VHH binders against Galectin-4 (LGALS4). Designs and how they scored, part 5

Target 1, 332 residues: Galectin-4 (LGALS4), of Bos taurus (Bovine) (q3t0d6)
Amino acid sequence: MAFVPAPGYQPTYNPTLPYHNPIPGGLRVGMSVYIQGVASEHMKRFFVNFEVGQGQGADVAFHFNPRFDGWDKVVLNSKQNGSWGQEERKMSMPFRKGAAFELVFMVMTEHFKVVVNGTPFHEFKHRIPLQMVTHLHVDGDLMLQSINFIGGQPPSNQMPMPAQAYPMPMSAQAYPSPGQYYQQQSRLPTMEGPPAFNPPVPFNGRLQGGLIVRRTIIIKGYIPPTAKSFVINFKVGSSGDVALHINPRMTEGAVVRNSFLNGSWGSEERKVSYNPFGPGQFFDLSVRCGADRFKVYANGKHLFDFSHRLSAFQRVDLVEIHGDVTLSYVQI
Short names: E, the ipSAE of ESMFold2; O, the ipSAE of OpenDDE; V2, 0.75 times the mean of E and O plus 0.25 times the DockQ between their complexes.

## First folded at step 1 (VHH)

Design a36 (framework vhh_5c3l_4; at its last look DockQ between E and O 0.59; V2 from the best seeds 0.00; counts 0 for: pae O 6.5 > 2, unsure alone 60.9 < 65, grease 30.3 > 24.2)
Fold by OpenDDE, look of step 2:
Structure a36 (fold): chain B 332 residues (1-332), chain A 125 residues (1-125)
Amino acid sequence: as target 1 above (332 residues)
Amino acid sequence: QVQLQESGGGLVQPGGSLRLSCAASGFTFSNYWMSWVRQAPGKGLEVVSDISGSGGDTTYADSVKGRFTISRDNAKNTLYLQMNSLKPEDTAVYYCATEGYSYGDWEDTYYFDYRGPGTQVTVSS
C-alpha cells in the first residue's frame, strides 16, 4: 500500500534538485519545515529559499545559504523587489561535507527559528509577511532525502479561518483551495496528539483516547554513529502489556518486533526487506494502527506489518521510546 | 553599476602602518558585509577581514588579528582597513569586496561578486 501522510504531516521523499514547489496551505505560524539531506562531498554552496511566488524574480522572504568556499559561513538574507536586504552571517558551519543533516525551519510569530541537527542555529526576523510566502526552493550541492511540512493546519474540526486574502501576485497558479485539501484529509490517518519537538529520550507519551484504528504515530529521529539499540513500545499503562515492541539493533543490523503480554514475550519477528536504522542515519517512522495489524513505514516506504496480538489494542495508551536515539519530532 | 575603488596602498617598512580606503557606489552599501581580501604573489586569494553592514560585527584572519582593524562609514560609503605592524608577508594586492550573491550563484568559484581593482601594498626593508 502506498504511503498516505496523516493530516498536517506532508512529506516528500527523495525529491530531485532543484526543489521548487508550493508550500502546502501556505506558510503559517506554528509550521515547521523539516529538510533532511546529505551535503555533497565536494559541496560549495546550497540554499533554502522561502519565496513569494515562483520564478527567479520572486521575492525571497528568507534565504538560508551555507557556503563552503574557503571561509565557511552561513549567509542569511531576504530579497525584495530585486534587491537583497541586509545580510546576516553565521561564521559557524553546522554542516559537514558528505554528512547527513536535518535542517528545521520553525515559523514563529516574529521570526524563523533555524535548527540544525537538533541544535538551535539562528533566528531570522521576518522581513516579509509570512503569509505571502508560497514556495520553498532548495538547490545546490546536496542530496535531498526528505522535505516535510508539519503543522500549520487547523485541527480537522476547526473550520479553516478564511485566509485573509493577501493579494497574491496574479501569477500564483491556483493552489488547490485549502478546502479541497481538508476534505481529502478526512480519509487520511489521524494524528490526535500535540507534536513534540526535539523531545528528550527517554520519551513517554500518552495516547489520549487510546490507540484507535487509523491513528498514526510519527517518530522522526537520528541514529547516533555509536548507537547500539533503541526501543519503541506501544504499551498499556495499567497492565504493562506491550502490544508492539520495535527494537532496532544496530549491532545486529536487525529490526526486532515483538509483544509482551501477560508477563511473557511472544515470538520475535525479524524479517525486513531493508533496514532504515543505520548508524548516522535520519529516519521518519510512521506507525499506523489498522483493524487487524500495525502498518509501519519508514521514510515513506513500507517496512513491516505486525498483526495485533493484543486483541484489545484500544487499551494501548502509552508510547515509550528509549535507548540510543535522538528524537527530532514525535506526534502521537 | 556597482563600483569599488581601493586606495591607500604603497611601500612601507616592516613595522610600519598603512590605512586603506575603499569607495563604494552603485548599491546600498549598508546592507552588505564588506571584506578586505588580498592576493600575494604566487598565492591564492585570502580573506583578511570582514565587517557587517552595521559595522557591529567584525572578523579577522588569524594572520592579521591584533594588527589590522576593519571599519566602515556608511554615510560616506567607505570601507577602511587600518594596518599596523606590517610584515613582509603582508605584501599583496589588497581588494575590497562584497559578497553580492544572486540566485544560482553556488557555481561560482569566488564568493565575492564585486571587487575593486585593488591597491598594492609592499612591505620591504
Scores: ipSAE 0.017, ipTM 0.362, lowest interface PAE 6.5, mean pLDDT 86
Fold by ESMFold2-Fast, scan of step 1:
Structure a36 (fold): chain B 332 residues (1-332), chain A 125 residues (1-125)
Amino acid sequence: as target 1 above (332 residues)
Amino acid sequence: QVQLQESGGGLVQPGGSLRLSCAASGFTFSNYWMSWVRQAPGKGLEVVSDISGSGGDTTYADSVKGRFTISRDNAKNTLYLQMNSLKPEDTAVYYCATEGYSYGDWEDTYYFDYRGPGTQVTVSS
């Protein structure tokens, strides 16, 4: 089965450069843009632009530009009416040539918050109103693994209450507003709880309402270069039963799956056509609960299915993550 | 339309001082970080010092730290480099430069959208 994006989670995997596409629903306070990639071995520059429209010479609300072609630095600026604004610089370089990275832009009320590899890097005050930003543009000396637009979508049926709410366009009756698209399709994967940003390991998250059909758990993380293994358990807290145990073993190059039911480990499953878990790599994992099995995708590709061994899987009320892994985002 | 023009170079004895100036035109000077970069005979480009648009932040190469001072006068669109305790190793062509926002294929490690023609500084007795 092909990967289906959940509402409020809009991944694009392995996009080609230049990446120049609409931001789904536009920029919203509370939205985060997750970029996973690899800086070129011979990198001079790359940039990430939040742009007003898609035409040549479009205004740039925020230009983020790491440079190795001088003193190592990150340049931050805006462009209005063809002219660059006052340049901000950080004379520290959070990227390394040839290394995988995760770059996160969090859209806050007063600024963009920039986080690199889990570490806060910079806050860039808004110079252009957020509602004018429509496109993300990425280019330069990198390879993109994924771009994800997460959160920030207003509830489809909720009236705006903020003092600076965007007024409805005169043509809104002919063209639905980007922020008011209704998704009532019961076949789409669901995400139930609030997101956890850069949670510590070991992670213990409660599945309120239990594990139900179509519930999707998202785990974004990083495997340190010295990592040996880590574990993800879908657990019944009251009994200690583990309905699904996922154990990537970097030393063995294996992705082990099993169950622990009634005090006993079951039959180990290991077959995968590829292994997404390597030392020094970022991953994006989705675990969807089906009626007859778990469906697991890594980096947008189907990884494995695991048939339910616990018939009352709705009793699973805990997701546990421990071992040699760093977490950037968990949505249960 | 962007133009940078250096002045103030010359011959000076070891331990002496020089003040370089760079006249800038064709862009909003206060919006750009400005750099002094140099090239010694038979060597590559070396970034000497950078200064923020406001003048509030400066950076220096280890080779010149404590001896050189970068400054700017935004009302006059002028960048300065005060060079004290000059050494023979400071002998180079000094360029006023600003990094642009373009990317692409270039041979050199250092990319500058705009660089002046340079001013020669020779430290010798």
Scores: ipSAE 0.459, ipTM 0.794, lowest interface PAE 2.6, mean pLDDT 85
Fold by ESMFold2, look of step 2:
Structure a36 (fold): chain B 332 residues (1-332), chain A 125 residues (1-125)
Amino acid sequence: as target 1 above (332 residues)
Amino acid sequence: QVQLQESGGGLVQPGGSLRLSCAASGFTFSNYWMSWVRQAPGKGLEVVSDISGSGGDTTYADSVKGRFTISRDNAKNTLYLQMNSLKPEDTAVYYCATEGYSYGDWEDTYYFDYRGPGTQVTVSS
């Protein structure tokens, strides 16, 4: 019953503060760090540090520090040999006290690209070689919901953006995958398609090779405060059959699942132990195809199973997402 | 040890001018944004103006725009505030400050990690 993340998707759910841990596989170009959290209602500051080592006085390659004390701003700097470098500031504040947020650090060749709530915010040029960075450190006036490292795996055909000129250092192989401890390798989740970053809604993604056992689809998104409902369909594009229809309905407080086969809806399923699709909330959804059923997790916790009603589920070749939702990441 | 020392305050007639100075030591002055903040009688701290480490970027509170000018001399580790067209509502203790990089420091001012002891500016007839 344990959730086993696929290679290249390294989530930590509900971490406590301070978070101060190694970056799995080390920092590399093409890697993104996703931080979901809630700014404290009485927030003054929090920080995210990309650090060289873990010891007292470790260098800080990138210090990202939103502040509500004084004028609202974000402070950005580095620290080398105990001394802070030239301070950069953004007088715009992308966070709101008491609100959920998604903070993304994209590691580019020449800089970190920072995206907050889907909007590009700032680019911070590397002052310390990025390969020196070993640890992520987060602390301050926030609650962490998840931290996820995407693209941190050693070389693989399933790596995000595999056609890019993306160097992969061999020393990154020193950290074993967390999934190796919980499940035999023949049943590990797979992610076969290229990732989509901040794709528009409606979204239509082609499942190359169709839906096979162990294939995992990852959907990260945001529920606007005024949202009424949205839909995720696992669909046979040629016939219009829907093997799995997931319909969170914010106005009803329900997560409705069904099938649409041969022109008819099947029996509706609604039972869930919790509902992660609240107005103003971010979600992280994992949909894994098993031999007998879809296994669906939200924010790392089991949400529901859905037994296969389409026996030829490999014919499913389309993921369709539409309605009142904003998408930050889709991996099919 | 970070030290900030303000000077140049005093009693001034409405419409007059003063120039405040702040001597800084114990840190790499040119790396830090610096601020002037003030506290009027019975009120909290108000950020008057900020200036970047290089001096290339400045910000002013609406209440002082067009009347006050912040500047710095990085060779002398000195921050300045030129205050023109002074009004009675400018009466306050003025502090030279920097926000630093401390987190959760219980000894912080409400707005700033480090500040000097302040200099009194009184605008009255």
Scores: ipSAE 0.275, ipTM 0.715, lowest interface PAE 4.1, mean pLDDT 84
ESMFold2 (binder alone), look of step 2: mean pLDDT 78; pTM 0.791

Design a37 (framework vhh_5c3l_4)
Fold by ESMFold2-Fast, scan of step 1:
Structure a37 (fold): chain B 332 residues (1-332), chain A 125 residues (1-125)
Amino acid sequence: as target 1 above (332 residues)
Amino acid sequence: QVQLQESGGGLVQPGGSLRLSCAASGFTFSSYSMSWVRQAPGKGLEVVSDISSSGDTTTYADSVKGRFTISRDNAKNTLYLQMNSLKPEDTAVYYCARDSEYYGSGEWYEGMDVRGPGTQVTVSS
């Protein structure tokens, strides 16, 4: 089954072009937009627009436009009242025809920070107030693997404050509709630690409060073309026990899972219907703690389940990632 | 209101030269990247060259690189294309275009906000 989105993590997998949709909750400082895709072998151009409204001739707060039709370049601009502004150009080309990429837009107070394949590329100063931006528009000579809106607090005024409060004399109007608001929030995955952007490998992240049911760990990364294997461990720091060991092996084409408990490795589990960890590929991995098992999704699709072997899984307080992998985003 | 008008096309022999001009009116010319786009009989549109709003950055299609030169005069609201060493395969209607949002694989898809009526260039012996 498809991955369940969490507040502050809104993925769309394999969207068709043109992609032209509302940005969930609008743009916020601290928000990031992650785009994973493949530049076409015959690519001339593609663009990413942050737009004011959805109509024809909408103002464009930020236009990001890599071009191979002539000199390799990336054009950056804005459009107000039907007129393009002062063009910014980068003569370096971070994209390669036919190659997978990860393109990240970080919404900062003064600018959009653009990161391509883990490398900072450009800072585009805000020309239109970010509060005016409502839509993301992507089209051109690429295939989209995913678009994900991460982080940023929705405005407090989007929530009906009186309906969420209990007055001293209780009012029927203070209660939300039966089951809807509370049910949706309580059933969504939780992600509680601060995000790590482009963390180094080896990575060691502490799970504050340990694993709990519904806690979801997100790992976005890249498999270098020469990579042989890498490891993700869900570990009890005090004992060294590993509740879940995930070991993609590129040479074998395998995704090995196991546990290391009381000084001994358990039985390997290897069965998957597909392998998302290919050389030269970007991946989006979600590891959700269930009551009876870990549920693991890659690129929006179910990859495997792993039944709890450590019954007191709440003791797991460390996520460790090492080996032949580059990380772009980790949320624990 | 917004207008682009090409001029300077004509009949030339292979190896000859032509200079195309495009007069822009009804908008702030200096704020837009501009392109020259051509269409040969029975073929699709081809972007041959583009130029940044300031004029400091230019690009060329591989088919014309080293032979064509794009330039602009923002004080005169005019775009130019100098075409040297012309070949029979350069025969096309040449359009001056204001850059827009989208240029898809293979061809423009409403990728030109404004395009002139075009000027015919014929390269024949």
Scores: ipSAE 0.000, ipTM 0.117, lowest interface PAE 20.7, mean pLDDT 81

Design a38 (framework vhh_5c3l_4)
Fold by ESMFold2-Fast, scan of step 1:
Structure a38 (fold): chain B 332 residues (1-332), chain A 125 residues (1-125)
Amino acid sequence: as target 1 above (332 residues)
Amino acid sequence: QVQLQESGGGLVQPGGSLRLSCAASGFTFSDYAMSWVRQAPGKGLEVVSDISYSGGSTTYADSVKGRFTISRDNAKNTLYLQMNSLKPEDTAVYYCAKDETWYEGSGDYYPFDYRGPGTQVTVSS
């Protein structure tokens, strides 16, 4: 099965250039735009534009433009009514020709915060009201791995609510009883808890309420060129049981899966049709809890399933990530 | 009124060879650097190779260096790409592109001014 985007997590994988598409729901404070790609080995320039509308000659609220021609530099500017504004320049270059990168635009109240490969790079003060920005435009000398729009909406705004203007006659209660729920549950993935941005490794995230069917954990990270292995554990904190152990091993070219239950490792599962965990590569991992199994996707493509071995998987209350990996985003 | 038209693509076996051509019109071909750019299914643009206006200097992406050769015939307004030792990873639509004149401005520069419609190269079985 293909991956279905969840509310608040809207990835596009391996988009073609030029990328010129609407920003889902528009631009909002608290939103981040994650771009993973590779700078061309011949790179002269590429750009990322936050644009007002889609037409030719559209106003550009923020133009981000790294250049390897002449002096290495990043040019930042805006375009209003057909005219470029005052150019900002950074003479430091965070990109390398031929190298994979992660470029993050965080929408803050007063500026766009630009983060490259986990390192803060620049703050570009808003020159055009954020509410006018409708499109993201990317083009030039790069290959795109993914573009993802994350956050910017309270959780309640992401739920379908076909509420009527009036309550039905003689509404008995303002709130449903503790045992009563609207039982038309979505089959879409759900994400709970606050996101962690660039968390340190080892990472320990608590799953409030434990694993439930449809809960989706998102892990965005980077595998350093010298990395040997790293681990993701879905763990019962009180017993030390590990319901799902994911262990990418770069030296072996393997993605090992197992469980640790009642003091014993189970049978290893290793079969994958491709390996997304290469040295020097960024990854986007989605782990969804199903009724009978975990479903795991990497970079938008199905990677493996893992049948539940812990029957009471709802007791899993901890996600651990450790080893040779750098994390840019974790949502549990 | 720049026009570029690629040709020469097709289906080849791994290890095979193809020669791509690009017929250029609407500008003084001998005054501009030219590039070959490719796009694999579901992926972005990759600059494969470029060549100076005179043909005196060329560059290649590491992925194709030693296997591909870019050349030009200014008398015929034609750009070529000789592709040898083809790999499945070379499967892509190949475009020829005119290098843009550098602007000191902040965002009107796009490195590929007027690319053609492309020619499909498939390296399989």
Scores: ipSAE 0.005, ipTM 0.122, lowest interface PAE 9.9, mean pLDDT 81

Design a39 (framework vhh_5c3l_4)
Fold by ESMFold2-Fast, scan of step 1:
Structure a39 (fold): chain B 332 residues (1-332), chain A 126 residues (1-126)
Amino acid sequence: as target 1 above (332 residues)
Amino acid sequence: QVQLQESGGGLVQPGGSLRLSCAASGFTFSSYDMSWVRQAPGKGLEVVSDISGSGTYTTYADSVKGRFTISRDNAKNTLYLQMNSLKPEDTAVYYCARAPDYDWLSGEYSDAFDIRGPGTQVTVSS
């Protein structure tokens, strides 16, 4: 079924234009906004606005506006009380007509840091207090693949301790009202490790605490146009066993899955209704550990399930990514 | 009613100078980026310079950088191109052009087409 967003990771897939929606929890230092899309083949302009409210005359804390209608340029500005401020202009164009892109806005203390296709592009000093920014507005000559709000979530003081830290009296007469609601929320995906931003390949991430039910691994990346294949392994470091091997093969147009247990490869699984790993494309991959299987989603859509072949899957303590792929974000 | 009209072209010797002007009417001139675009005989269009609506930011093609200066007078709705150290390779018809403005409130471009003037001929020869 549907991918369930977790606090600190809130994707929207294939949104229609114009996109004009609240930023979950508002804009905060440490938050990143990941936009994956395709510039139209006949693109003149598009924009990304960080706005104060949703009204038609809303102030714009940051206006990011690449233009091909004239000499190629990126215009950056703000709008306060109906008046545009001092325009900043970049002479380099990081976008290409008809090409997929990843555009990242990192909210830093003093500025927005703009990263395009993994390369730092610009730093836009804050002109409006961040706490006033409530909405993201995207429109123009592009197609959106995803918008994702990552990080910037402060620790909750309401639930800072594990449930086991709270002693509960065993009373048969107790009838807590919200018990079932809290039990439903316990099914949300968890993300345990620190995020890695633009990590190098090969990537080796320690899965601290091992692979437990509901743990979700997020991999955002890019398939270079000349890529042949890459690999994602969920591995037991001490034995070399691979509980789940995911091997997209661009030359074959296949997404191969297998296991390597007790020194031997198992049976390949290849069946998918679509292939998200095209040359020149960005992807968002979510791998969730279920009680009986892995559930894998790509770009917000279910891709495949893989039944556990390693019964003690909790022993998986390493995520390995290698081959012809560029990584923008890994959360384990 | 939107109109752009170039003037100031002519015949000039190599190493000489010319100043082109573009009179704009029928739109809010200060709200638009403006460009100078040229077309040499038998060649495509080349953007030589652009300027932001405020006049604060300018860009130049490598072929003219250090020799040409773009400016604007928003009170007079006029765009200028100062051309120094002219070369035979600068021989072209010069057009001023308005970039379409995207009205993000309506989600529409203010104009469906690039607006440019009829052009002014610049010939650099001995």
Scores: ipSAE 0.000, ipTM 0.194, lowest interface PAE 15.8, mean pLDDT 80

Design a4 (framework vhh_nb_b201)
Fold by ESMFold2-Fast, scan of step 1:
Structure a4 (fold): chain B 332 residues (1-332), chain A 125 residues (1-125)
Amino acid sequence: as target 1 above (332 residues)
Amino acid sequence: QVQLQESGGGLVQAGGSLRLSCAASGFTFSDYYMGWYRQAPGKEREFVATISSGGSTYYADSVKGRFTISRDNAKNTVYLQMNSLKPEDTAVYYCAAGEWYDDSGYYYTDEFDYWGQGTQVTVSS
């Protein structure tokens, strides 16, 4: 089964250009739009538009437009009633031709905050009421790896939203057969705590309430070009037991999984059909707790399962991330 | 006052190489974008290459892989290394320096603040 979307986490993987789709639930304060992609080797320009409605000639609340065709620059503007507004311009270029990037738009009360590769880049003051923004439009000289709409929950709502039966096939248009496409009809994946944005490594996050069935941990990060290895541990803090140890080893080209229980390492599991942890690449990792196993997805594609070795997996109360990795987003 | 002075032009056989230099004065060179444009007889000035203050480069499709732009901030000089020259590269080559400018619209033309007097490059068949 492909990754199941949850409230407050709405990924689309490997979308084709032009991308022109509704923003789930509309644009809201506290929402972030994460775009992971690769700038073309021969990039001239690309754009990201936050648009009012879906019609041709729609107003553009925020136009973000990096350009290499002339002076390297990023142009920022709005369009109302067919007319472009006052141009804002940055003569610094945070993108590199041929390089992977992460571009984040954080929706704040007074402005869009733009963050590129973990570094704050610009603040664009709202010119059109954000409640009128309904669509995201991306096109130009890039390849998209993912677009993800994260957050936008009312302040202080830290609980998973109440769930009811939903058919969750990622791309279903016909009526799916029950029991094949509707494996999680009654409950969506849950996310319990506030997200961590660009947290330092080593990272230690507390799983409040422990690890329960359907709890999903999201890790977005970057593998530096010189990275050798890093570790993700699902840990029982009181004993030091590790229910699941994930250890990408870039020098070996391996994704090692194991457990450390009662003072002993178990048998290594290494088989994967692909390795998402390449040097110079961004990744999106989802670790979901199932009744009988962990289910792990990378960049929207199933990576591996890991059968529970700790029978009382509800005792897992820590997620630890350390080693040669940079983190952009962690949700536990 | 701002001055840009090109040098290194001349006559060269097809397949040959030339290196153009542009000496700049009268502004904080390291803060400016530098570029090369050319103008062939009877044609408008066309873009050749630019280099940002941080060293990012952009090239016209017609010269990509043959020309290399570089800068030396200690010497206030920008260079254009021209390899595998063709008769079609015959033009007056202009050095340009640019700063911030303001315009509107989805598509627009970049403007340079300062221009040199040009240096002639002639490529014989």
Scores: ipSAE 0.000, ipTM 0.134, lowest interface PAE 18.4, mean pLDDT 81

Design a40 (framework vhh_5c3l_4)
Fold by ESMFold2-Fast, scan of step 1:
Structure a40 (fold): chain B 332 residues (1-332), chain A 127 residues (1-127)
Amino acid sequence: as target 1 above (332 residues)
Amino acid sequence: QVQLQESGGGLVQPGGSLRLSCAASGFTFEDYAMSWVRQAPGKGLEVVSDISGSGGSTTYADSVKGRFTISRDNAKNTLYLQMNSLKPEDTAVYYCAKVGEYTWESSGYETTYFDYRGPGTQVTVSS
């Protein structure tokens, strides 16, 4: 069962090297490119290129190249008509051999902003017009966990749309349904809230309109090496009821799920085929509300389902994240 | 203003050990490779050891390989040189140096130069 990406979220999981593919919709101001990977234990170098086309000898608008061969440094440059431009260099190395990392390129009006493991690293002024950049190219001594293209799309002007395929005498206005799509698109997940970038923990995000079928919550984060546990709650703020409690416990090597309804914890569910929440690891978690259950995916792979225990799950209006976790991106 | 201040020099017998320190300020320490450079009486400068900004790469002159160890503590903005099995020919003024811009991309650099150097600390190895 394939993971279905939500509109405005374009993940590719565990791509092979070299990665050389189109940037969905091209580069736009406000877009961020999230790369999660592991630097090889014997890494000499790797690169990330923003390229004009895919052909051999393509111009490179931005070349990002960390190197451990010779001297630890990050080289930044561009290539036009087969010639490298003026090299920019940082003798600071934000990567570690054998360690997982998150590398983010934020497309700003005047520059690319580079963020490594949540820390701003460099600003590279645009040398080639952004509209000419069509491809992302990654290769070298790393293993890719994911590449995600986030944002850069205009805010949705989405108006309530009647479902033309439903033969009903009543108006679609009789059913208040934010994000109702045409029948062929009705399976697509929805994302209603504004994104939060590097939010502090504890995190409290309000689900305006509450949980509805197809709503998808995205959480990107990092588990510090000394982390013991953290919590994600889907909560009814007015009662304190928790419809879904996700509690990764690093000490126990467990992913505990439960509910807290009418003042009582329910039965714990723990079975998973793999555990994505290891110390020193980055994760990409999606939680989709289905009609009969939550469907949870980690790093593009199905992790668990959780049958609804709160029948009126639409009353869930709060996502709470606390404990030993660092957050890079939350979309509710 | 960039400042580099060495300490830990002194008089030691052949076969002895010394640990040099260099306190750095006025620049982002972890962004720059650092070097230990020495000058014996009446002789030219010799690069003893280099270390990259992260500490992941080190080099040593053939004259000191296996005897000297360079290290850095980026949280303390401090560079170190552990000197073991000292010989009379190690007698010199030892300078902490900030490495300047690199000039060649194919190998990471073609040449290095020092854009800043401390006042030095005297090391004398004598019976």
Scores: ipSAE 0.000, ipTM 0.151, lowest interface PAE 17.5, mean pLDDT 81

